# VHH binders against p49116: the designs that were tried, part 189

Target 1, 238 residues: p49116
Amino acid sequence: EGPLLSDTHVTFKLTMPSPMPEYLNVHYICESASRLLFLSMHWARSIPAFQALGQDCNTSLVRACWNELFTLGLAQCAQVMSLSTILAAIVNHLQNSIQEDKLSGDRIKQVMEHIWKLQEFCNSMAKLDIDGYEYAYLKAIVLFSPDHPGLTSTSQIEKFQEKAQMELQDYVQKTYSEDTYRLARILVRLPALRLMSSNITEELFFTGLIGNVSIDSIIPYILKMETAEYNGQITGAS
Key: E = the ipSAE of ESMFold2; O = the ipSAE of OpenDDE; V2 = 0.75 times the mean of E and O plus 0.25 times the DockQ between their complexes.

## First folded at step 13 (VHH)

Design dd3 (framework vhh_7n9e_1; at its last look DockQ between E and O 0.01; V2 from the best seeds 0.00; counts 0 for: pae E 15.0 > 2, grease 25.2 > 24.2, placed apart)
Fold by OpenDDE, look of step 13:
Structure dd3 (fold): chain B 238 residues (1-238), chain A 119 residues (1-119)
Amino acid sequence: as target 1 above (238 residues)
Amino acid sequence: DVQLVESGGGLVQAGGSLRLSCAASGFRFEDYGMYWGRQAPGKGREWVSGISWDSSYTAYASSVKGRFTISRDNAKNTLYLQMNNLKPEDTALYYCATEFYSLGPEDYWGQGTQVTVSS
């Protein structure tokens, strides 16, 4: 077997909708998020090891970890996306739309805490100055997680995850030889991803899809679509 | 039109061997991962083995690991499955499919080839 990831998997370039509006409306946020989601899914598709797994297994993996992949993508693309501005806009939209009769105080708290966790996670990743290779391997580790319920071929998935971990370790050792504990600092951030609610993420970034389609339901469609055609296609997956 | 045509199935005694082939056409074969599946009588479809576009990675179901070998020849647009030490439990209709079918609205797989293993 060759390496799990190659240099081609390091490239992760998000193209934002153009032009950027003066006011970041729900549509712009949703479109930006959709592009990131599609990029993340198609990144997964480009991994040979992922291709070796069956369609059902691949779909199940992505369904299980899409929120984590998406969040890592947000962190990686934070500058390009102006993530702070997007999050501020989301908060403003929420504040303006909060109705005491529709949204409980507890729910508001949950949503706001999620936004804060997301911001803190992205900030922490920025402080660590995670490079493209490290992000690629972290995404791979998250993708090939064997501990999700309902997965088939868990032994093979675990093998791929181990490969990702080993390659990351080798990379960090080679590239950051003077930083002895860098690997540990990076890996210790992964648990934070599991604490984030996929449902809340969906509500915040994909409001346009609420009531029509779920991210879970469109994942098979995203995985099957051509890479060049993912823009504007999320609404057609219903 | 995308086409996948399986061949090589047949009747074989337990412990015997078969080599399946899948001829692909209508798409750029070398750009896609491929996999074998099977369906036994009264059972649902199950994934058997997969291979990446460049053959750098292969994967197997636990039930066939060590006995089956997946391979491909991109120059010939052909997927293979070498099946050794066959067991009666391997009796099924075997089909090949693309991992990702961005070429159309439906999943692409062949009509299948029957493998029957007798005791």
Scores: ipSAE 0.268, ipTM 0.643, lowest interface PAE 1.1, mean pLDDT 89
Fold by ESMFold2, look of step 13:
Order: structure tokens, then sequence, then C-alpha cells
Structure dd3 (fold): chain B 238 residues (1-238), chain A 119 residues (1-119)
């Protein structure tokens, strides 16, 4: 019964905090990341198929995939965010925190590997020149993943994911008809998202915003926000 | 097509210094984070130090903090490890590594360069 996404769901414009400080700091990074998170949640809840699953299923689904949506958002918005500069500031902050604490070499390796994997994912997406339609369908495939534990309506979620995959395939074949392997190259990037740790993402991007509170615990509140409050969080107006 | 070639190892007395180099080719070096690892005889691999693609972040294992310095030169596709105040416990095969995403193997690393520290 019609396409999974409309042209409205292709638009994904991140507005950065202004003015940019002379020296980037944890608060600027956290505000920037928070805007991207709220933009991603607003995008997800605006999808009619998502709305049809019901509020409890919506919460469970977003809890399962928010980090993957956030990571796709980082890749899509890397240029407007100056993500390379933000990652540099995060690693400097991490070095100061390590020097103040006794951290094992294994923890240092885990955090460094995560940062490097994030950089490589964003670079690989930029090299493929993924367009806005492709990003929208990739986000839908990630959002409607039926294999996360604790989900209800798994059969319906799987049907929505299959629909997103089919619509992506049709779009790529129509738009990039001379590139037979484009769909395959795009889809092989998705497994990398499962290697991204939500706990490390929270540590890198959100500790300055919420201290010790996890993103999982605030998702029900975020999904229930009024549209005007949402737009304020995305633009920083409220 | 990827090559990582380590050099600069050797035999030194305790308290001495060495500078290791890793020449990289076959990929866009400036796009990837790099790290040094080491393997002592009869032991598994130990992570030593890592550096981000633009050098803005560095990290060190606690056993080498304050003695080792990692750096890179993206124009020359080269990774470095300056090792000062060497101890016999630092004796190991040292290798550089990078990580690739794209259905390939996990990390790629070279054959290594031997560092031997005598008492």
Amino acid sequence: as target 1 above (238 residues)
Amino acid sequence: DVQLVESGGGLVQAGGSLRLSCAASGFRFEDYGMYWGRQAPGKGREWVSGISWDSSYTAYASSVKGRFTISRDNAKNTLYLQMNNLKPEDTALYYCATEFYSLGPEDYWGQGTQVTVSS
C-alpha cells in the first residue's frame, strides 16, 4: 500500500550551534551530537509505517537501533558538522581523561579502535557518494530490523524492512543503471554499524550533555515530545 | 596490494633509545588510524600505542606511557615510534597495523622489526 518513504523523509538537514567557539569544547560537541540525535528521532517517528507499529513497539525499536541511526547520521552530515574537527577534540579530551585515571591498555585499544572504525565508516560512505535517497532507505533498513531481542510484531517489522530493501534496489537500479554493483557495495557497509558500541558512542558524544544517564533511558521521553519542542531541540531555538 | 614494512629495530642496552618506522603503501594512508603492537617470545600480541589518521589523538599502554611517543607523517606515508629509556621487558617483535572495513580480514600488519634490550 504505497511507498515506505515519501520525498519528505529524504530531507535531513542538521543545523549546527552558533557561533562556533574559538576552541571546540565538550559542550559544543555534545550540543552538536544532541541535535543530530533529535533530528534522527524526529525522522524515524515521522514515518507512517513506524507510527503504525504503536508506541511500545516504537520505543523498543528505537532503543535497539539508535546508535546505528546516529552513526548513519554522522556519515551523512560529516561535512556540515566538520566531523573530523569534532573527533580531534574528542580524542584530546579522552587523552586528558586517561592521564587523570588508571586505564588499562585494553581499554585504550577498544576506544581507539572504535574511533578509527567510525572514521573509516564515514570515509567509506563519502567515497561511495551516497545520496539522500540512499541514506533514507539505509536508515529505514536499520530502523526496521526484526532480529533485535525483546521486539513484538517481528513479522510486520520484517515486512517493512523487506519493503525498504526492495525500494532501495529499485531506486539504485533506476538512478544508477550503469553501475551494476552499486547496491551490493552500499549494503556491505551495513554490518560495520553492528560493530559500533552504543556505550562508547555515549562516552564520546553525550557525556557532557547528560552525565551518567544513558540514551536508552531517555528514548521514551524523546519519542513523546511535542513537534515544536522537537524542532527547538533540533535547531537549538528552545 | 597493502604493504606495511617496519624498520629501525636492533640490540640496545637498557636505558637506550630506538626509533621505529613503518612505511605504508597500497592504500590511502591518510584515511586510517594506525597502531603499534608487540609480541614477546612465548606471549600473545600486546597493543602498545595508537594514533588517529590526522594525529589529533594518541594513546599508550600503561607500560610505555612517558617513554614512547607515536607519530605519523601522512605526506610520506610513514608511522613512527620513538622509544626512550628502554627496559629488558620491552624486548619483542614490534609491528605496525591498520584496520580495514570491506569484507577483508580484521587488521592488517607487517612482519615486524625485532627490538632486543640487554641488561
Scores: ipSAE 0.005, ipTM 0.172, lowest interface PAE 15.0, mean pLDDT 80
ESMFold2 (binder alone), look of step 13: mean pLDDT 83; pTM 0.839

Design dd4 (framework vhh_7n9e_1; at its last look DockQ between E and O 0.01; V2 from the best seeds 0.00; counts 0 for: pae E 13.8 > 2, placed apart)
Fold by OpenDDE, look of step 13:
Structure dd4 (fold): chain B 238 residues (1-238), chain A 119 residues (1-119)
Amino acid sequence: as target 1 above (238 residues)
Amino acid sequence: DVQLVESGGGLVQAGGSLRLSCAASGFRFEDYGMYWGRQAPGKGREWVSGISWDSSYTAYASSVKGRFTISRDNAKNTLYLQMNNLKPEDTALYYCATESYSYGPEDYWGQGTQVTVSS
């Protein structure tokens, strides 16, 4: 049995919609988010270990962790995405569209806190200067989480997660030998992902899908798409 | 059109062995993971084993681990399942499967081959 991840899994290149508009509208944000979502899911699909788990298990795993994968992707692609600008735009859109008769003060607070948590998480990852290999392994650890409810083959999933963790440990030890606590600093960031609401993430980044299809419902379809065609197909489905 | 044809099933005594084959056509076999599933009488479909496109990874249901071995020959577009130490509980219709890609959202399954294990 070879390594869980190869160099091909380290590459995580997001292509943004072009050209970038002067004003970041909801459509641009949604398109950008969709591309990241697809990239993340297709990244998972490219892992041989993931393939071996079977269709149902794969779908269940992605459904369980898509928000975490997406968030890690945001952090990793923050520069390319101009994430700070996107988040500012989202806040502006929310502020301009807030109807006190439709949204409670508590809900507004929840949404804003979510944005702040997201921003802080991404900033923390940037501060740690996480490299492509570390991101790949972190994503793998998140993907192969056996503790989600309703999963089958949890023993096998756990095995893959352990392998990801071991490979990350070996990589960090080899690459950052002088930083003895780097692994711990990286891993302690993972719990923050579990505190983020998938529903709020969906509302913020995928407004175009709200009222039509949920991320949960389209995951099986995305996993079955060819990588070269996912942009065109998702626009037709939404 | 994608086609999957299973073979190798039959009647066998408990403790015996069978080797299933799945012939694939209509798609680039070497690019996709392959799976075995089964359906016992009165039960739902269950996943049995999976293998990555390059055979670098295999996975098994806990109920068959240590007894079943999945493998593939990409040159022959064929998936295999070696089943050893068969038990009556293994009695089922066995299917091979792959995910769809550009042609639709549906999974592709074969017609299955019957495996019956007598006590």
Scores: ipSAE 0.711, ipTM 0.887, lowest interface PAE 0.6, mean pLDDT 91
Fold by ESMFold2, look of step 13:
Structure dd4 (fold): chain B 238 residues (1-238), chain A 119 residues (1-119)
Amino acid sequence: as target 1 above (238 residues)
Amino acid sequence: DVQLVESGGGLVQAGGSLRLSCAASGFRFEDYGMYWGRQAPGKGREWVSGISWDSSYTAYASSVKGRFTISRDNAKNTLYLQMNNLKPEDTALYYCATESYSYGPEDYWGQGTQVTVSS
């Protein structure tokens, strides 16, 4: 039995829509977020352990954890995608909706709190200088979470998560041998991912600033995509 | 333990200005977003303004936009609210707040500072 992840799973290269407009509009934000979502799903699909679980289990796992994977992707790609600029544009769109009296005060509070939680998560990951190997294993730990309701094959999923945890531990110990507490500091950040609202993520990044896109409904289609079709959507190539 | 202490409130006439401060301790202030809320007599709490950890994002309730300015000084662990062109409707107990993910999803609030706008 080989390692859970290979070096090909460490590569996580996000390509942004081109050119970047001077004013970031809803369409640019949604395309950027969609590219990250597809990249994250392609990454998950490429893992042999994930493939071994079968199609129904794969769909259930991704439905349960897509927001956590997406949030890890935002943190990992924050510089490449200019996340701080995207969040500023989202806030501007929210302020315009407020001026047109389209949002309630309670909803504005919820959305702004979510943006602050997201910024704080990304900041904490950047301050820890999380590397690409660590991100790959963190994503695997999140993906193979056996404690989500409704999953089948939970014993097998648990074994894969334990393997991801062991491989992360071995990597950190070897690579950061003088930092005894690095693994603990990394793992303490994972519970914050469970506090992120998938409904608000959809509103912030996928349908503009208000309303929902049902990511649940598209997950089976993304997981079935051929590699050539996926590359066309992620790069805009024909 | 997380502590937030507001100051700078007082009595002011309509059209006047006040600057509120919120001194923070017991957590890494520079890692968290902060916001101001207020509670007028006989009313529920109202969100007023928020600011991200690095000050790159600010937001305001429509009732105060253009009149209030939120800011922070991470070196001094202090959050500020500059309130200009005050109206009697701004009379309220003003409090600052943060979220502490290390302690769960609960918000932490200060005890507040009273702002009273006459006339």
Scores: ipSAE 0.005, ipTM 0.191, lowest interface PAE 13.8, mean pLDDT 80
ESMFold2 (binder alone), look of step 13: mean pLDDT 85; pTM 0.858

Design dd5 (framework vhh_7n9e_1; at its last look DockQ between E and O 0.01; V2 from the best seeds 0.00; counts 0 for: pae E 15.6 > 2, grease 24.9 > 24.2, placed apart)
Fold by ESMFold2, look of step 13:
Structure dd5 (fold): chain B 238 residues (1-238), chain A 119 residues (1-119)
Amino acid sequence: as target 1 above (238 residues)
Amino acid sequence: DVQLVESGGGLVQAGGSLRLSCAASGFRFEDYGMYWGRQAPGKGREWVSGISWDSSYTAYASSVKGRFTISRDNAKNTLYLQMNNLKPEDTALYYCATEGYSYGPEDYWGQGTQVTVSS
């Protein structure tokens, strides 16, 4: 077998909605997040190793890890998305909800803690100057996690994850030969992704899209979309 | 304040085994990745092995891969290094460390435990 990822899987270009509003609002945030979600799902679906696992296993994997893939996407695209500005706008909205007594103080604390963890994760990745190849392999490591319940091809998933880890190691050693500890610094930051709540991510970024339906429930439909439909969702066109 | 205390070092014959421990306190151990490093006399520091907070990701320096195993017990706030098939070149001061959100390696690593491998 050849490499797990090709150059087409390293390319990850997010286009922001147009026109840019004078003030960020729920519609702009949801559209931006939707584009990132569909870009992330398109990325996962395009991987031959992912395709080889079959449709039911694919759905199970993405349901288990979509929030981790989305969060890696946020970190990778933080500058083009102006993520810090988006999160500041969300924080301001949450503070207004406290003033209007619309949301419990305990829930707001939980959401604020999640935002802080997300900010710190993205800052740490930016500080390391993680490149596109590294992000692609990190996403693959997250995607091919063999420890999810109900998986039918655990042995093969583990082999794909090991392959992603080895290819990342080889890339880092070749490209960053003078930084002996880079691989370790990258890998030890990934577990923070499991601290990210999919429920809170939905609340922060997808409230206008979802209504009463979770991202988990729409994953099978997203994975079955035609390529032209994906491109429409990624660019906001239909 | 972060405290990391290594133990389990000692004198061992080549081909033997040792198990190092690192007791952690002063931070939420379960939220951070951990690693082992070593420093032989007259040499620079060498990264040895790292482990993610939930043990799902591990990495090893090529010089120890296949011989050393890193693990952790988050309930006991303890990091471990199982060292098998030890060689004289493994002789070093072994220290544990954590990568936090803050810079400051002296605040985030222990004093070390000596491992000496004799022929």
Scores: ipSAE 0.000, ipTM 0.170, lowest interface PAE 15.6, mean pLDDT 80
Fold by OpenDDE, look of step 13:
Structure dd5 (fold): chain B 238 residues (1-238), chain A 119 residues (1-119)
Amino acid sequence: as target 1 above (238 residues)
Amino acid sequence: DVQLVESGGGLVQAGGSLRLSCAASGFRFEDYGMYWGRQAPGKGREWVSGISWDSSYTAYASSVKGRFTISRDNAKNTLYLQMNNLKPEDTALYYCATEGYSYGPEDYWGQGTQVTVSS
């Protein structure tokens, strides 16, 4: 069998909403996040192995790992997104909510800790100087995780994950031969993704967009979205 | 290489008008939103105006709304800023910039053009 990923899967081009507003409002944040989410989902859809699992299994996988994929995407696109500015804006919006006594102290703590974890993760990835190939393989490893509950075809999923891991290993060995432990350093970052709450991520980035609709519920529609619609979403004005 | 070259600045009296231009090269200009920023003496850079790739959307800072008009000519790879009813507070170095590039960590901007409004 051929490789799990090709060079086409390395490309991960996020286009931000334009023009950037004077103030990063909830709409801008949500639009930016949505574009990243769509890009991430359609990236997954473009992988032949992913397609081979069937629609039901595909949907289940994405539902299980969308937060991790999204977070990896944030890390990968942190500079182009001005993620620090976005997060600052999010915090500002949260502060308003706090002042209005809309959040409990415990919830505030949870949300702030989540933001901190997100920042730390993205900073750590930046420090590692992860390249496009490595991100692609890391996303594949996360996508083809067989240990999520309720999955079918777990043996096949596991095989694909192993393939992703092997290809990553080969790539790192070839590209970064002088750094013997690079593979280990990048892989040990993955557990941090699972400690992040998908609910909090959804609240922070998508509240203004989907209202009472969950990311979980829209994933099937994103996966079925036409390429033209997707492209329109990416290149569309704010 | 991406290049942005601003022009059209100068000295003008309060109430006067200027039209700034930004010539873009080194990238597909028509694919990207553009914006104007400025930096006044002793102040940080501030956002002034933005325009979508197809001009379908424009935005302005509250301080310039109603006085400034952003436009673009994609065929000429040029961004414009029409500034009317200029005020001394508008004195600044004006620069044009692209939206963020997926493959670049920073927005690109030119050297800027100086606008000075006398009272």
Scores: ipSAE 0.012, ipTM 0.299, lowest interface PAE 9.0, mean pLDDT 87
ESMFold2 (binder alone), look of step 13: mean pLDDT 84; pTM 0.851

Design dd6 (framework vhh_7n9e_1; at its last look DockQ between E and O 0.01; V2 from the best seeds 0.00; counts 0 for: pae E 13.5 > 2, placed apart)
Fold by OpenDDE, look of step 13:
Structure dd6 (fold): chain B 238 residues (1-238), chain A 119 residues (1-119)
Amino acid sequence: as target 1 above (238 residues)
Amino acid sequence: DVQLVESGGGLVQAGGSLRLSCAASGFRFEDYGMYWGRQAPGKGREWVSGISWDSSYTAYASSVKGRFTISRDNAKNTLYLQMNNLKPEDTALYYCATEFYDYGPEDYWGQGTQVTVSS
């Protein structure tokens, strides 16, 4: 078999809504997040190994790891997205909700901690100066995770994950030969992704756009649609 | 219109071999991954094998791993499934499928070809 990823999978270009509003409203945040989500899933679709697994397995994998993929995407696209500004806006919106007594103290704490975890994760990735190849392989590793419940063909998934890990290792050794422990430093960041709640992520980034529709429920449709159609489909799902 | 036409099924003794073919038309075959599925009597649809658009990657259900081989010829718009060491448990209607298409979110399946393996 050839390599799991090619140079085409390294490219991960997010286009933000234009123009940027003076005040980042809920709609702008949701649209930006939706574009990132679509880009992430479209990226997955472009991987030959992913294509080979079939609809059921592919859907199950993405459902299991969409939050992790999305979070890696946030980290990778943090500058383009002005993520710090987006998160600040989200916090401001939450403060308004707090003042209106719409959230319990426990829920407020939970949501704020989640935002902090997102910020810290993205900052940590920036400090590590993760490049496009490393991000691509990290995404592949989380995508082809065999340890999620309910998955079929776990042996095949595991092989693909191993392939991703091996290629990442080879890349890091070749590109960063002077940094002996770089691979370990970047891989040790992956557990942080599992500590983040997909439900809270969905609430923070997507509630304003998809309404009562869950990300889980629309994943099969996103995986099947063309790039030109994703905005219309997401908007129509609400 | 998208069309998938399966052929090559039949009756075979346990331990025997069959080669299935799927002729595709109505879409750019070389741009999409292709799949084989099957449905046994009284059971639901089951994924059997898949292949990427460029044949660089293949995948198999655990039940057929080592016995079945998926391949494709993009020049002929044809998908293949070589089935060796067939077992009675392999008896099913076998479908050819593609899940991605330029016109939107749709799944396309052929009419299927019957494979019967006798003891």
Scores: ipSAE 0.719, ipTM 0.879, lowest interface PAE 0.6, mean pLDDT 90
Fold by ESMFold2, look of step 13:
Structure dd6 (fold): chain B 238 residues (1-238), chain A 119 residues (1-119)
Amino acid sequence: as target 1 above (238 residues)
Amino acid sequence: DVQLVESGGGLVQAGGSLRLSCAASGFRFEDYGMYWGRQAPGKGREWVSGISWDSSYTAYASSVKGRFTISRDNAKNTLYLQMNNLKPEDTALYYCATEFYDYGPEDYWGQGTQVTVSS
């Protein structure tokens, strides 16, 4: 009982690797993305409703939604990450790969479409000026999605998602009372997250760090990580 | 050109039900989210409900949650609002809208559809 999220769940501060290189490279991009991933996982497991679902359900939920959660994090942190510059550097790298015939034409089309969808999503969120409370509730809505294949406890997950939606609704109505359609405009943008491919996200942001291992295969280990180890991964200290 | 035409309003006793429809044309309905708003006499517009393009996300104003159900039929380019257990406070002109409009006054509804709930 009680609220799904508290004010402590609104805080979401990404610290970028230092120093920032004059020209972005794979290692800088991958470390930046890794910090965001670990920040997002730390955020998710701090939620009492998430903790109450148990370890197996937690793993299944995060495996199903990590890319959506990561994409919301990209949108929220797009300015501090210089995301538009990162995406431009990736496009330039893809152009070099085309010149060297390292990627198939079909794969390059898929990757370019993904980049355009990601940029469009982030721009739309910026134009709405989504605040930190709204991002926290949106992340909770995608985290507690009951319709992913293979989930257990879907009725309890659905109740938590409904609670996140209600708390977002109450917040928006109270805070943005002059914007009649704000809640509806925010929520109808969420299906775009389901169009984002986790394997392309891994290719764009994680190839230099993860190697041959998919993100969903390491999620159980990330979720069990000690808090001090998380802080090291988020800041790059260890 | 985009057209949204609301229908299904009427006069109803408190506790009754109505189903509103919004017929859409001039765009690919299945690609966009939709929502309902209403304007009571002498009041500003109030949002009522929204639904994503694939129906995976729905939202409701607290004043109508549990009584109203938003749905859509993408094959018919039609948005619906099932209104149950109507109250006099639900009396308003009801309008539909789509996600591709910018924030601000939206003047693309027709006359709307009047819902009047008597005691």
Scores: ipSAE 0.000, ipTM 0.240, lowest interface PAE 13.5, mean pLDDT 81
ESMFold2 (binder alone), look of step 13: mean pLDDT 84; pTM 0.846

Design dd7 (framework vhh_7n9e_1; at its last look DockQ between E and O 0.02; V2 from the best seeds 0.00; counts 0 for: pae E 17.0 > 2, grease 24.6 > 24.2, placed apart)
Fold by ESMFold2, look of step 13:
Structure dd7 (fold): chain B 238 residues (1-238), chain A 119 residues (1-119)
Amino acid sequence: as target 1 above (238 residues)
Amino acid sequence: DVQLVESGGGLVQAGGSLRLSCAASGFRFEDYGMYWGRQAPGKGREWVSGISWDSSYTAYASSVKGRFTISRDNAKNTLYLQMNNLKPEDTALYYCATEFYEYGPEDYWGQGTQVTVSS
């Protein structure tokens, strides 16, 4: 009963480090990405349906889908982040690494192809002009995915996902009433998220922040943070 | 040359505290994330704690969470690890490390400082 998300869950404001440097550097890229990650985790944690599943289930869900949530966040915030500029700087860094013989040519090719897939995903979402309500429900659909291995309470997760899909459908039909194919075009983009590599995302955005620790290993710690500490992480205050 | 020099280790009784320091030089310390690792005798290296370049993000291994606190002082080019309520299983060589973004995903380590926790 009741809507899955409220208007407070639709707000997704990323605050960029200030001032923006004339030349992008590791600090700016890692801080920007970290803020988006923590904003995404705060968003998920604030959903009453998510809270109702319990801590172990919460950790399992976020571990399974953090890269999908992060990628949706990149698409949603691509303009405010100047994502195209960030990706160009990363490409230059990677090409310098091959010049210095630090990565294999096969690895560089894999990473460049991933960057292209990410750019295309973000561009396709921009062409559809996905709004904040649509993004919020898409994030809920990927968050409440019952088909990940090792999940408990899968019937409840499935019910929450179905509710997110129904509420998205209702919103799209009300708001975009003359665009009968909009929902279908939106939903067919979601499977591409499962093809995005979490370890390449870590390489692109989180290398140089924490050694060789994967993001999924720190998820339990992020989810346990107090709200005030969480806000400090997403604004960069220290 | 890049240098990471750990200090502050020693012998301590179980339940005691130590504060480790890592002095960094030869690179712009404020540009990079830092972490602590440890290596017990006869075992491989394990990650202990990490901190972002501006301290906005910290993380801990489950075995040390609530007992250890990582911090940094970018003005002094120094990384810290406050270790409280030490246990015998914390006995190890502790080293600080950084991962250089511009050179790919690689670690650069110090020599380490020995921590020995007696029963």
Scores: ipSAE 0.000, ipTM 0.126, lowest interface PAE 17.0, mean pLDDT 80
Fold by OpenDDE, look of step 13:
Structure dd7 (fold): chain B 238 residues (1-238), chain A 119 residues (1-119)
Amino acid sequence: as target 1 above (238 residues)
Amino acid sequence: DVQLVESGGGLVQAGGSLRLSCAASGFRFEDYGMYWGRQAPGKGREWVSGISWDSSYTAYASSVKGRFTISRDNAKNTLYLQMNNLKPEDTALYYCATEFYEYGPEDYWGQGTQVTVSS
């Protein structure tokens, strides 16, 4: 078998809505998040190993890891997205909701902690100066995780994950030979992704756009969608 | 119109071999991963094997690993499944399908070809 990833999978270019508004409203945030989500899903589609798995398995994998993929995407595209500004805007919107007494104290704490975790994770990735290849392999490792409940062909998924890990190891060894422990520093960040709630992520980034529709429910449609059409389709999903 | 037409099924004794073919048309075959599925009587659809667009990767269900081989010829727009050492439990309607269908939201697969393995 060939390599799990090629140079084509390293490219991960997010195009932001234009023009950027003076005030980042909920619509702009949701649109930006939507584009990132679609980019992440279509990236997965482009992987030959992913294509070799059945549709049901692929859908299940993406459903299980979309939040992690999305979060890695946030970290990777943080500068292009002006993520700090987006998160600040989200906090401001949240503060308005707090003032209107729409949220319980426990929920406020939970949401704020989630935002903090997102910020910390993205900052940590920036400090590590993760490059495009490393991000691609990390996403692949996350995508081909065999430990999610309800998955079929777990042995095959595990093999793909191992392949991703091996290629990452080889890449890091070759590219960063002077940094003996870089691989370990990178991989140790992955557990943080599992601590993040997909529900809260969905609420913060997607509620204004998808309404009562869950990301989980639209994933099969995203995976079948042409890349050129994804912006129009997410708002129509119901 | 997109079409997938399976062939090569039949009756075979346990331990025998069959080679299935799937002729694809109506879309750019070489751009898509393909897979084989099967459905036995009284059971749901089961994924059997998949292959990437460039054949660089293949995957198999554990139940057929080592016995079945998936391949494709993009020049002929054809998907294949070589089935060796067939078992009675392999009896099913076998169908081919695209991994992703960008021309619509619906899944696309053929009518299938019947494989029956006798004891």
Scores: ipSAE 0.424, ipTM 0.751, lowest interface PAE 0.9, mean pLDDT 90
ESMFold2 (binder alone), look of step 13: mean pLDDT 83; pTM 0.844

